# VH-VL binders against q9nrl2r1430to1533, part 281

Target 1, 104 residues: q9nrl2r1430to1533
Amino acid sequence: GGVHELSAFEQLVVELVRHDDSWPFLKLVSKIQVPDYYDIIKKPIALNIIREKVNKCEYKLASEFIDDIELMFSNCFEYNPRNTSEAKAGTRLQAFFHIQAQKL
Key: E = the ipSAE of ESMFold2; O = the ipSAE of OpenDDE; V2 = 0.75 times the mean of E and O plus 0.25 times the DockQ between their complexes.

## First folded at step 17 (VH-VL)

Design b36 (framework fv_nezutatug)
Fold by ESMFold2-Fast, scan of step 17:
Structure b36 (fold): chain C 104 residues (1-104), chain A 121 residues (1-121), chain B 107 residues (1-107)
Amino acid sequence: as target 1 above (104 residues)
Amino acid sequence: QVQLQESGPGLVKPSQTLSLTCTVSGGSIDYGYFWHWIRQHPGKGLEWIGSIYYSGRTDYNPSLKSLVTISADTSKNQFSLKLSSVTAADTAVYYCARGPYTSDHYYMDVWGQGTTVTVSS
Amino acid sequence: DIQMTQSPSSVSASVGDRVTITCKASQSISSYVAWYQQKPGKAPEPLIYSASYLYSGVPSRFSGSGSGTDFTLTISSLQPEDFATYYCQQANSFPLTFGQGTKLEIK
């Protein structure tokens, strides 16, 4: 709990945001640019939403934080075909996340 | 009200290391902010050099070819810039600045007054 | 890197005029642009963040608009203290980059 958990989640979100493969995940998908996204994806999320939740201390357990990150990747793979740049970026960033999250 | 103040040498010789320090007053180097160095060449625009987060995490402008190091000393409420192997092209006004750690908002809300650095033999 | 290009490089105007300055990003940056004002011999001061949000204490005659690649800063009724150089900055990704600046001069 508390300050140390907040610091760990903050550091991990910062690492994800600064990773070369974070570009599909920085903010919610634009409904103007991708109109069918919200017809397919029922629980949209992005790193900016997760960061806000960390800053507001909304994660009670590390598992809740991990679940939101995994939901973000799951949404990417559900919407984007495996051969797209988005899916490839998601695959690399998810692997990076799994390595970093071992300490949570 | 938070204030930032740059300090360092006004004149540096070519090939030497430029060292500048930014002192934070009216606040502290806390987790809510990125701490930046920006410079402005004579008669030209602004160039972002790099930033540090309170944890020690740094980001640098790749155009500077990794000649930059930024560090923080939270006990002194200071963060510092070292630029190695300087040339006349590094002559500029150097600013330190604070930016909020918020999603997608990499802007600078508080700036130091700037310090002039001349690189000359 | 994302290049920011401002137009015009300079503009001459009179007190009371409506002034617009534009900024173009080399690729889409959504709404992640900030605007700064710099007076001679002084540090830049923030005016606008996230394209349209006014920074605390900035007069309401300043406004920002735009998304994607094209952004505009507007001063609805120019005051004597507004003669300065204005910079846009992309706030989307590292490295952070600035426009070349627009100098607002007395006509």
Scores: ipSAE 0.000, ipTM 0.550, lowest interface PAE 14.6, mean pLDDT 85

Design b37 (framework fv_nezutatug)
Fold by ESMFold2-Fast, scan of step 17:
Structure b37 (fold): chain C 104 residues (1-104), chain A 121 residues (1-121), chain B 107 residues (1-107)
Amino acid sequence: as target 1 above (104 residues)
Amino acid sequence: QVQLQESGPGLVKPSQTLSLTCTVSGGSIDYGYLWHWIRQHPGKGLEWIGSIYYSGRTDYNPSLKSLVTISADTSKNQFSLKLSSVTAADTAVYYCARGPYTSDHYYMDVWGQGTTVTVSS
Amino acid sequence: DIQMTQSPSSVSASVGDRVTITCKASQSISSYVAWYQQKPGKAPEPLIYSASYLYSGVPSRFSGSGSGTDFTLTISSLQPEDFATYYCQQANSFPLTFGQGTKLEIK
């Protein structure tokens, strides 16, 4: 990627962070509050980490950026049963992401 | 099960650069963890040197300032420590360690066995 | 930097005793303290994180408490394998800092 693509990634991450359904994704899951999370989820990720990677220009292609966002949602659905508030928030945020990602 | 193993020369001359490598097995240098270097001087307590995240972001102990560099090679599952301009005061057992990168704590859950480094002419 | 002051430097005890080790932070660190056990010639092993949570596999005779600046590690019924050096660590902010250690010795 180029400067234009990096700006687009920054804008999209900011919009995800500002979304009402971002709360399960802002930071890595607490081991204190969810002790078994890291036994189940082998590649944890969160919006703060993705934002750091964007700021450091680590995404060379839009597909790499999209893969990290999708990993975040995949982890949510793997750990959380579908009827939980976390999974429902993830479903809505993922739909929002798919609409916005069309611009990439 | 994840294991960490330190390697590097046990003897370093004063003014030279100390170079150590930590090899990760049973897992990978992935998201969700910080990878740390800690040392322990003979008969003394523990001193945190610094950490690196999968992205390459580093945090260093300010007392070591410009003397320390930590780097990672995720393709080899290794991360490394370089201490420049060493003196006898850098004689210690050096540990590599892993800790979860969570919003609520920074503790180390897996440690290497340690490697002894002596700085002497 | 946040300084961790550990007390006592050494404590002598017998098997079956209740032992308490104290750690004081130079400024408030909420509950972000971890405790480690180190045996001679070995790497430290985690015991407790976030002041009171036992690390996986750690015996229930170990417990931690405290918040703010004052923290304690308690061993409720000392066993022979517990004779070691114990370290507290503030887990709140960088640079990460450790207490100076408490050596638990046989009477």
Scores: ipSAE 0.006, ipTM 0.595, lowest interface PAE 11.8, mean pLDDT 87

Design b38 (framework fv_nezutatug; at its last look DockQ between E and O 0.32; V2 from the best seeds 0.00; counts 0 for: pae O 7.2 > 2)
Fold by ESMFold2, look of step 18:
Structure b38 (fold): chain C 104 residues (1-104), chain A 121 residues (1-121), chain B 107 residues (1-107)
Amino acid sequence: as target 1 above (104 residues)
Amino acid sequence: QVQLQESGPGLVKPSQTLSLTCTVSGGSIDYGYTWHWIRQHPGKGLEWIGSMYYSGRTDYNPSLKSLVTISADTSKNQFSLKLSSVTAADTAVYYCARGPYTSDHYYMDVWGQGTTVTVSS
Amino acid sequence: DIQMTQSPSSVSASVGDRVTITCKASQSISSYVAWYQQKPGKAPEPLIYSASYLYSGVPSRFSGSGSGTDFTLTISSLQPEDFATYYCQQANSFPLTFGQGTKLEIK
């Protein structure tokens, strides 16, 4: 990515963080609070890590950025049953992301 | 951009196992997407065969579940379809596809080009 | 299994016409419908997800609506490249199922 593309990634990450359904995704899941999480989820990722990668220009392609965001949601749906608050928040935030990502 | 390409034999004899491979480029199959096989029968339209999640879990069409296996080779970035005991009714164009992993709905946002399979003696 | 019934089976129309294709589910599927366009010898291409949202690059003359069991795809001003077969798909539950298709032909 170019400078315009990187600022678009930053704007999108900021919008995701500001969304009221972002709460399960802001930081990596605590192993102390959720001991089995890392037994199930092989590639943990969270919004703070994605935002840092954008700020450090670590994404070379838009698809790499999109893949990390999708991985974040997929981890949520793989770990959390459909009826949980986490999965419901993930569903709403992912829908918002899919609309915003169409504009990249 | 993510691209999907099917490969495998175009002709299979009845009672044999149909084996197809989908090669993924421009993305990784062990990232957080869901991978699908769909076929299109001559004159009958589209039929979902099954799906494989990024974790390797699978869901199959109940009408095929004892006959179908979907599996992955992450080192080659490929996923495969095996359909056993084929008959002429399995003649179709076979597509692989991708969609986002969601909690309660399943769309296919990228499709392969399709490969024609004929089952005949 | 959830059956998806498309109508009409075919439609003959002219460039510039407004065309509406309908899809009815055998039980409620919320808004979980996708629409695909398929040209002869080609793979299906995604048009719409969640009943009404267009994929990137899909012309704005395409629109979708509906919820529950009744869904529509509308082309507001038909272009020469729109002559194709259109499929709806319920995305609500496995097995995923498709409508039988609607062939849109030039008049």
Scores: ipSAE 0.543, ipTM 0.883, lowest interface PAE 2.0, mean pLDDT 91
Fold by ESMFold2-Fast, scan of step 17:
Structure b38 (fold): chain C 104 residues (1-104), chain A 121 residues (1-121), chain B 107 residues (1-107)
Amino acid sequence: as target 1 above (104 residues)
Amino acid sequence: QVQLQESGPGLVKPSQTLSLTCTVSGGSIDYGYTWHWIRQHPGKGLEWIGSMYYSGRTDYNPSLKSLVTISADTSKNQFSLKLSSVTAADTAVYYCARGPYTSDHYYMDVWGQGTTVTVSS
Amino acid sequence: DIQMTQSPSSVSASVGDRVTITCKASQSISSYVAWYQQKPGKAPEPLIYSASYLYSGVPSRFSGSGSGTDFTLTISSLQPEDFATYYCQQANSFPLTFGQGTKLEIK
């Protein structure tokens, strides 16, 4: 009984982190190693940042949480060509997310 | 909850440029979705006009050729459609919509209420 | 361009009926089809994405199926609020295209 709505966000982030296809999304892309990334991607985000925001109760609405996850995927597809391992992992993880997010 | 609202002229004369604006509330236009313009001719089905990605990249329906421009004003949280050299065939209800950005398919999960545009002299 | 053809163009039905609407793509689109409901004077509302997944809040009486070129939207037990025009959309390739619509009318 009686769980906080924020625990639902934590549960979903944990499921995303544990997914085999989470590897491109666990932490921010290195500016030093991939400097052109930040010329293209103006709002970088990653699962570690989203999880920190969940833990600090920074999401007031489920839509705000969903927006951050979608931003993460959009960044992936904007930067990475469709035939890359990053884009393929993102495609599978995003589909998993869309199914799980219906519970929110 | 994100909401989209179209605005623009109800009446446009033939050969002029139609300008429509979509105002986004409850979310940011530069935040990571795909933003669409769709129209519906009187008594007919839906026609996709074009899309803009949150990065500012665009894709347009080839049937509209070089007549279409979609652009964003991030400071106002708006994206806009310009359709040049309009004719009576451009009379329609115009919708803006948002969908997720994916690698291989494109859906529209949030729609504005639509704005009616009549092209007549 | 991929053409989407719906059948029938109109159907008359009674509350409680099972209603089936079909959509045929001119080329294979995998499962990348969405379904929309549009009531008179209103914007289209999304019902289904990726052929079979319901959007949150859509009643369970709606279901979708199909793959490749042939897709179906089913309403298992028609309710008064379901009388509307239904559209399919292929999401596979540009330009994005819609079916011509199926008008569901009271018998």
Scores: ipSAE 0.420, ipTM 0.851, lowest interface PAE 2.7, mean pLDDT 90
Fold by OpenDDE, look of step 18:
Formats: C-alpha cells, sequence, structure tokens
Structure b38 (fold): chain C 104 residues (1-104), chain A 121 residues (1-121), chain B 107 residues (1-107)
C-alpha cells in the first residue's frame, strides 16, 4: 500500500492514457450511445480495464498485456470505418504503443 | 524488446528463387501487426515488396506480384519472402519490418537490420 | 501508383542549421505520410507518422507538417547525428511507395 515505482506496464498505460489520441479508448463504449457495438465486438476492452488488470497483477507476461492492448485497437478498427476520428486516433495511438512496447 | 532478423542465402543465381526468412523475437506474429518486406538496391531508395497479415492475407507490389510469395510460420514466429526468377535487378538489401494493424494505413515502426542478397552467376 | 517526390535529392548543411525537406505526392494522400532516417549501413528508423506525429524518443528538433500532396520534414537545429538519408513514405494505399530520399551531408 505504499508509494512505489510504476511497473513497466503501469507506466505504459499512463503514457497511453495521457496521449492525445486516447479518447476513444479510455473506457468501454456506451451501449446507450452505440447500441450495436456489442453485437459486433465480442471482446470489449478499454484502457481503464487494462489499468485495473495491471493493478491487480493479472498480467504475468508482457505478451498478455500486449495482447489486451492489441485487442483494444483491433476492436476499434473492426467497428470504426477508416475515415472516422476514432480509427484515425487509434492508428496514431497504436503506432505510439508499438514504439513504447519495444521497451517491455 | 521486439526484434526482427532477416536470414537466408546472400548469393542467388539468376533464374533461381530468392528465399528469406524473418525471425521475430520479443514478440509474436499476431493480430495488431502487419509484416512487411522492403528492399533497397545498392545506392538506391526503398522499394516495398509486400505485406502480410496475421490472417495470412497478403498484398504485393504489382511490379513483383507474379514473382513474390510471403507466408508465415507462426509456430516458429517467422515470416518468409520468396522471389522467383531473380535477376541482377533483384540484388539488394532486404529488410523485414513490422507495422501496426490499422484501418488501412501502413507504417513500419520496427525494422530488421537487413540482409544483403546478391544475384550473380 | 502514388509517386512520392522528395526535394532536394541532397543537401549540405552545417551543425545548427535549419533544414527543410519536402515530399510531394502525385495525388492527395491526406496526412498518411511517414518519415524515416537511414544512416549508412543501417536500416531505416521511423521518425514521424501521420505527417506530423513524432515517434517516442525522436528529438523535438524534428517536426513534420503537411496534408494532401505537400509534406515537409524540418530539423530546426541540425546536430551531428542527423546527417543521414531521409525518406518519406505514403501510407495511404497500395502499393506503398517511398520518396527517392534526401541525403543530408555535412558542409
Amino acid sequence: as target 1 above (104 residues)
Amino acid sequence: QVQLQESGPGLVKPSQTLSLTCTVSGGSIDYGYTWHWIRQHPGKGLEWIGSMYYSGRTDYNPSLKSLVTISADTSKNQFSLKLSSVTAADTAVYYCARGPYTSDHYYMDVWGQGTTVTVSS
Amino acid sequence: DIQMTQSPSSVSASVGDRVTITCKASQSISSYVAWYQQKPGKAPEPLIYSASYLYSGVPSRFSGSGSGTDFTLTISSLQPEDFATYYCQQANSFPLTFGQGTKLEIK
């Protein structure tokens, strides 16, 4: 319960959240706002969920953490057409992530 | 740390098939990424050869399409390039690279160090 | 195919100089342009994606701008380690294509 250095996963999540293009990914898509989202996306995930998993030490391997992040982007690209702001933001954020993930 | 490494014969005879393998370490050939082959003729610029998706889907440069095959062996965490009927024009440094799986845009954010392939009798 | 034309093909500059490299696309590609830096005997390294976004770790002296057909890479104050060949790449559509490169040499 004391102050400690952020793990690599924690730090990366912080960086992703702080990124200008994180807005589509901060929390799960609202079913109210997007009624058909969960008919299409079967494994929804968001940065807040990933952060929680990190906090609970649910990721034992870097690959597991990376898989969830990639799932998050995959969901975005599956649901959002190419020309949407969400897809564009996702493209940029994912590129950022891939650079950062090299350090894991 | 994700790393890519090209391997294969550095010398290929004309009319034969150039075969290269890219070994991925520190990460896996999985969804979220696209996998590319790029080459660079001596003293020249960069030429995209083709790209592969985790599904096995491929896109090839039309100038090379009939001669190029890109495939993956996920059990070995490798993807390969085959270029048939090579000529001296195929002498180049060959790079494999990784990029994000996006809505339809392709950047290369991780590169192998490259491997030189010379086509000569 | 989308042609990417860089200018100049080569440029000589001194440390501390402001350097600008231009890339022109044969058709509109929105902002889907990447810039790479390649040093002799090395693989290209990514600098910029989506025309203006720097990859993490890239010095802030690098910047990219442009949309449509005209794109620019700028080094605000050239450092010794910046002498290299730079390539633009369109990421808009297949076949992916690169500019012919700009060799940045020491004056």
Scores: ipSAE 0.016, ipTM 0.682, lowest interface PAE 7.2, mean pLDDT 92
ESMFold2 (binder alone), look of step 18: mean pLDDT 90; pTM 0.936

Design b39 (framework fv_nezutatug)
Fold by ESMFold2-Fast, scan of step 17:
Structure b39 (fold): chain C 104 residues (1-104), chain A 121 residues (1-121), chain B 107 residues (1-107)
Amino acid sequence: as target 1 above (104 residues)
Amino acid sequence: QVQLQESGPGLVKPSQTLSLTCTVSGGSIDYGYTWHWIRQHPGKGLEWIGSVYYSGRTDYNPSLKSLVTISADTSKNQFSLKLSSVTAADTAVYYCARGPYTSDHYYMDVWGQGTTVTVSS
Amino acid sequence: DIQMTQSPSSVSASVGDRVTITCKASQSISSYVAWYQQKPGKAPEPLIYSASYLYSGVPSRFSGSGSGTDFTLTISSLQPEDFATYYCQQANSFPLTFGQGTKLEIK
């Protein structure tokens, strides 16, 4: 009960972190380099925060974990125009995530 | 896969301007990355010189700020370093590198092979 | 500027050994440290970013830990290709600064 799901979440988040397209998602967007980001994005999140939540056993259901990952991608597509490196990386990483999430 | 390649003269005379170019292939200079120059003096560690963003915004090491200019030419997929009034202390291997900018984490994930610059009369 | 100090400056080890390299920042940098490996005549290669995240393609024998001012790079079972110089870098603020390097040599 729950322990096996947390192990699966840790494995998946490690795979996401190690993916070549994870670079826009590793940490929260810099306010210094992107000053208007936090005016537009009201629920910022990143892989380091999600990993910390996994390690603290804060996800009780796979749906809660999936929701946080999808929020991360949603923020990316909301802020970044479709032709940007961030949006392209997000599109590829999200597709990878959808395949891996079927294991959950 | 993105690759970076440095080019420029290997020998520069004291008081002249050192000019180096980094050519980017397999990717483009656009939103998402900062483009860095780093040097390494003979037998010593690494020194960050500065960076440029696709918009033309630059950040320089304060110890070099009055002497350094970095610029990007997105149409040529190149960025360049100019270091004025060079001395023997500027003898080093010069690297260009790419790093992500959309996080507070400023590390370099792709590096050029490096080019050796000797400042000598 | 944030000063990064590595310890030791050099270490001699044998294949199969566990090796630990420490890096201290002069002020808190949260988890914003990266580690690089440099072999003679070659450019540095990234190993670790954000203190503990392994860069893609890097062998699992490498690990990083720490936060605030104290950071550690560990090689759990040294291989022949690991003999190199290792650098930490603070990624928190400009100017970016590197440690002085730790040279890992054959015993």
Scores: ipSAE 0.000, ipTM 0.552, lowest interface PAE 14.9, mean pLDDT 85

Design b4 (framework fv_nezutatug; at its last look DockQ between E and O 0.85; V2 from the best seeds 0.00; counts 0 for: pae E 2.9 > 2)
Fold by ESMFold2, look of step 18:
Structure b4 (fold): chain C 104 residues (1-104), chain A 121 residues (1-121), chain B 107 residues (1-107)
Amino acid sequence: as target 1 above (104 residues)
Amino acid sequence: QVQLQESGPGLVKPSQTLSLTCTVSGRSIDYGYTWHWIRQHPGKGLEWIGSIYYSGRTDYNPSLKSLVTISADTSKNQFSLKLSSVTAADTAVYYCARGPYTSDHYYMDVWGQGTTVTVSS
Amino acid sequence: DIQMTQSPSSVSASVGDRVTITCKASQSISSYVAWYQQKPGKAPEPLIYSASYLYSGVPSRFSGSGSGTDFTLTISSLQPEDFATYYCQQANSFPLTFGQGTKLEIK
């Protein structure tokens, strides 16, 4: 939406990137390191891509921004079993996101 | 802005299969959420029937598991409920709902308007 | 299955009253409880997730608290539009289960 709403998206993305549990989400998963990832995950997304979309004003509604962030977590939980470091990081970062998203 | 709308027959005969469809608008159904069916019996509370994940995985209420099938059609942006061998006890208002996919907890943040189904001979 | 027991089944109150509705889980569910408001003939609407966090657009007179097995929904100053049925839901594990509802009626 507006300039003020885009500022809120930027602030939230910065907080997510700074969070200690952001490490599985900073960039798209490497196909070389994780060969089967793109066979399982059909709509890959990561914080760097979301941040770029915010910077380019590509989100017209807060719901569009929220949906991309939620897709990022859903991909993590779909690919990674619950007991993995990636899934545990995802759980903690998603909880942080849900609290921060109340401000939107 | 996501909206959910239930559709299907309002009257079903005992022993038949109840088929309901939830049409999702505003966003693609494969956009990372969990999709639920919930029903509300006359004058009673809410009962979770089951869920389908954006990936096609399902979880069902064990009380209904042998009778229920939930499926999705991404080309139509719909997910559906089939409940076999219905009885009068299946008379209810049926809701579809959406929630975030989480590792260990589930909330319903968007609900459809509901559709009334009566099972009567 | 985790059973959710709501109290009271109904409450009669006046505009401006403070109302508290409770929900007890049959085992610990951490803070994984949601609250919904349902008006007659309408779908449930989400109020609160994770015991105490309000959804966007929910009036600040609504609040939630609790952890473990005991949870409360409080309306600090009842308004005419708050007369409805309220449900808690445990979100901790499948099968997801709801309280039986609390009908909030006008005196």
Scores: ipSAE 0.358, ipTM 0.841, lowest interface PAE 2.9, mean pLDDT 91
Fold by OpenDDE, look of step 18:
Structure b4 (fold): chain C 104 residues (1-104), chain A 121 residues (1-121), chain B 107 residues (1-107)
Amino acid sequence: as target 1 above (104 residues)
Amino acid sequence: QVQLQESGPGLVKPSQTLSLTCTVSGRSIDYGYTWHWIRQHPGKGLEWIGSIYYSGRTDYNPSLKSLVTISADTSKNQFSLKLSSVTAADTAVYYCARGPYTSDHYYMDVWGQGTTVTVSS
Amino acid sequence: DIQMTQSPSSVSASVGDRVTITCKASQSISSYVAWYQQKPGKAPEPLIYSASYLYSGVPSRFSGSGSGTDFTLTISSLQPEDFATYYCQQANSFPLTFGQGTKLEIK
C-alpha cells in the first residue's frame, strides 16, 4: 500500500485533538454526568463526531466543516459560564482554530 | 457558505415601527453562531444595534434597548429587527451579520449587503 | 461604553505607500479588536480579528497590531483596490462599538 497524506480537514482535526484545551470537546457530554446538558444543547457535537464525518468525506465545503467546529464551540459557551474551565479551554481552542482555519 | 440578505420597507413614517428581516441561506440560524444587526447613518460610522444567539437569547445596545426587539424564526431561517417609534435619526443603512459564538467577544465575519431605511413623513 | 477613537479621519496616499491607521480604546480591551474595510455602496468586509489575525483571503499587505488600548492597521504597500473606508471595532464589551472610520483616498 501507499501512505496517504492527511487532508486539510483531517490535519486540522488532529491538531485540535492534540491541543491541551481539547478535553471538553473530545467526545459528547455525558448525560449521566451532566443531566441537564441535552435540555439546553439541541445540536450536540464533538471532535470525534467531526472526525468521523471527515473520514466519511461528508464535508464538501470548508464552510461546512467550519460550521460544525463553530457549533461545537457555540454549545460550549452556551452551556458553560465564562469562568468555568470548559469555557476558558474553549476560548483558547477556538482562537487556535480560527487561526488554523484561515489555511482552509 | 452562508449568505445573509436584509429585506423590509425602505420608507417608514415617524413614530411607526421599523421592521426588517434577515434571510439566511446556506446554513440554519440555529446551527451555532451569533446574529447581529448593525446600522450606518448616512455618511457616518457603524452602530451595533443588537444580537441574537442561536439559542434565542438576545443582547441589545442600551441606547436602543427600550425600542428594539430582535427575534428569530427558525422555520423560515430568518431573524428580524423591530425598532419602534422611529424618527429621522433612525434613517440608515441596516446590516445583518453573522459572527462566531464566543465566551466574551464578538466579531462580524459575514455581512448582508445592507438595506436602506429612510424615516420620513 | 467603550469609545474607539480612530485616526486619522481621512488620509490621502498613493499606490505603493505605507499607510497606518490607529485606533485608541477608552479602556483596555485586551486584543479584542477587529478591522473592517468598506467601499462605497457596499457592506463592510472583515479584514482582521483579535487585533492581528487576517481573515482568509485578505492580502498579506494588511496587518494589525496592538493590545490594551492602542491598535494599528497597516497596509505595507497600498494597492488601487485598497482605497476605501476602514473601521476598527472593539469586541471586548457590550455594547460593541466601532471607530468613526478612516477614509483612505487617492492623493
Scores: ipSAE 0.761, ipTM 0.921, lowest interface PAE 0.6, mean pLDDT 95
Fold by ESMFold2-Fast, scan of step 17:
Structure b4 (fold): chain C 104 residues (1-104), chain A 121 residues (1-121), chain B 107 residues (1-107)
Amino acid sequence: as target 1 above (104 residues)
Amino acid sequence: QVQLQESGPGLVKPSQTLSLTCTVSGRSIDYGYTWHWIRQHPGKGLEWIGSIYYSGRTDYNPSLKSLVTISADTSKNQFSLKLSSVTAADTAVYYCARGPYTSDHYYMDVWGQGTTVTVSS
Amino acid sequence: DIQMTQSPSSVSASVGDRVTITCKASQSISSYVAWYQQKPGKAPEPLIYSASYLYSGVPSRFSGSGSGTDFTLTISSLQPEDFATYYCQQANSFPLTFGQGTKLEIK
């Protein structure tokens, strides 16, 4: 099956999840593996949470959906130094998102 | 949709501190993004003053760094500019703007309408 | 600081004309340039980011190109509402800097 019957938000989330650079964003950061993350990042979010919000029809405006995705990227660049593989993946995925978000 | 609106005094005396506020509606300022102050002198181009990230971290234009403070008040959903020891050269239209938080480039996609500040005795 | 220089400083054109505005950075900024349109008494409105991508709602007659140090904004068929001042901005590094502006005037 195709994704043509899905909402625009669901289609974009699926594209983000399938992107090669989605790996830092699929799930919330582990407190056990990265103990200081939650000392620095006060509003954690990840693609699995955003997907659930889409599935539950919690986004009433495209701007609300875009804001959650931008929070996810903001958290990435706030926590991770710019030379890390996480920050580099985030940079490429954010650029992809910005192009796709224009159609919303 | 997010909207930004500048406010502050239209007239400031030389040597005083200029205080401007940007009121943000539609989204909390601590929910990501980078928030900017830009000014435009009469008949001239645009000058970036500085930025505050959603985390509260700031970056300032080096030409203004000793004179500028940008701060955020999350409870009022506002971020503010203080420019000390103003002179007639600080007469300008002041804009606030928002852009995405990025690793290596900085764009501003939402702008306020601007507020005119005249520095005069 | 990265200096942005626009050419020309002003241009007079007629409705239907193809107009080209250029912007030169004093050092390489990859594709990290934005273009803005400003009408008298109004805030700058974003047109283009990353040299060539249009913001939502921007008419398709606007296009951008370039990389490194040399960038171009083109209006393929000038409309009455396009008479404004245009600014480029380097987005590569702090401090963010803008060109001096190009004033597009009716002929």
Scores: ipSAE 0.747, ipTM 0.900, lowest interface PAE 0.9, mean pLDDT 91
ESMFold2 (binder alone), look of step 18: mean pLDDT 91; pTM 0.941

Design b40 (framework fv_nezutatug)
Fold by ESMFold2-Fast, scan of step 17:
Structure b40 (fold): chain C 104 residues (1-104), chain A 121 residues (1-121), chain B 107 residues (1-107)
Amino acid sequence: as target 1 above (104 residues)
Amino acid sequence: QVQLQESGPGLVKPSQTLSLTCTVSGGSIDYGYTWHWIRQHPGKGLEWIGSIHYSGRTDYNPSLKSLVTISADTSKNQFSLKLSSVTAADTAVYYCARGPYTSDHYYMDVWGQGTTVTVSS
Amino acid sequence: DIQMTQSPSSVSASVGDRVTITCKASQSISSYVAWYQQKPGKAPEPLIYSASYLYSGVPSRFSGSGSGTDFTLTISSLQPEDFATYYCQQANSFPLTFGQGTKLEIK
């Protein structure tokens, strides 16, 4: 961690949040709307949680930050079939993330 | 900026094993990506050979599966291709490439410049 | 294996023209297609991922569209540096497969 790394993580999270395909990832999945989600997904995460961790300086290494983002996408693809709007949004946002993350 | 560079012999004899190495600079092969080998026969299109995920998982083109081995050496920041029992049909330009970490889609965002391999006696 | 078929195999065009290249998959691949540009003696350069998203640094005159089995790459106003061979690639499943290429030539 450093000031530069924290700024880079914040910039990347802001770009992800602003992306049109971020909608499945902004907040944790609702137990009421998707009752079986937490039976299948053992380590839930979302962009609001990741952003909070960045702001609290909880990522000591870039790898820890990237691991949380990848976990978010992995959860999406585990729960959602490929032909769903969620999976398609996840695929596009993950590709965008990988292009941006090469700067980390 | 991540860069990839292929290296290996320019000439290989029929029936021998072709060995190529891709050296990665500006980024680690030990994190978050899948690393690919692609080839292009003279005057033809692109053929995907196979890939290795940073976890060590390999995937090969079924048309080449019995002949291909891809491996990674994280200490050298390199990954390598071995193609056994080569013939003149294996004459091509060989590229290495980086793809996003995923089980659900397979894009290639950074490519090496390519290395020419001729199979001839 | 998923077969990718491009049309046309070659096209002649002039600077300023709108050029359209199509790519057809033998089975549905959702939006999981990429497009590459290759100039003689050079490595392929990525243009588009997930059917419609431009890679960083790719001029806005390039656009992609399509889903399922039918995909299109469009160059809205052809520039001299755009004369090259273009390839589509399905990113849906292994083995990864490319189209045969479309050669864009000066008219």
Scores: ipSAE 0.006, ipTM 0.562, lowest interface PAE 14.6, mean pLDDT 85

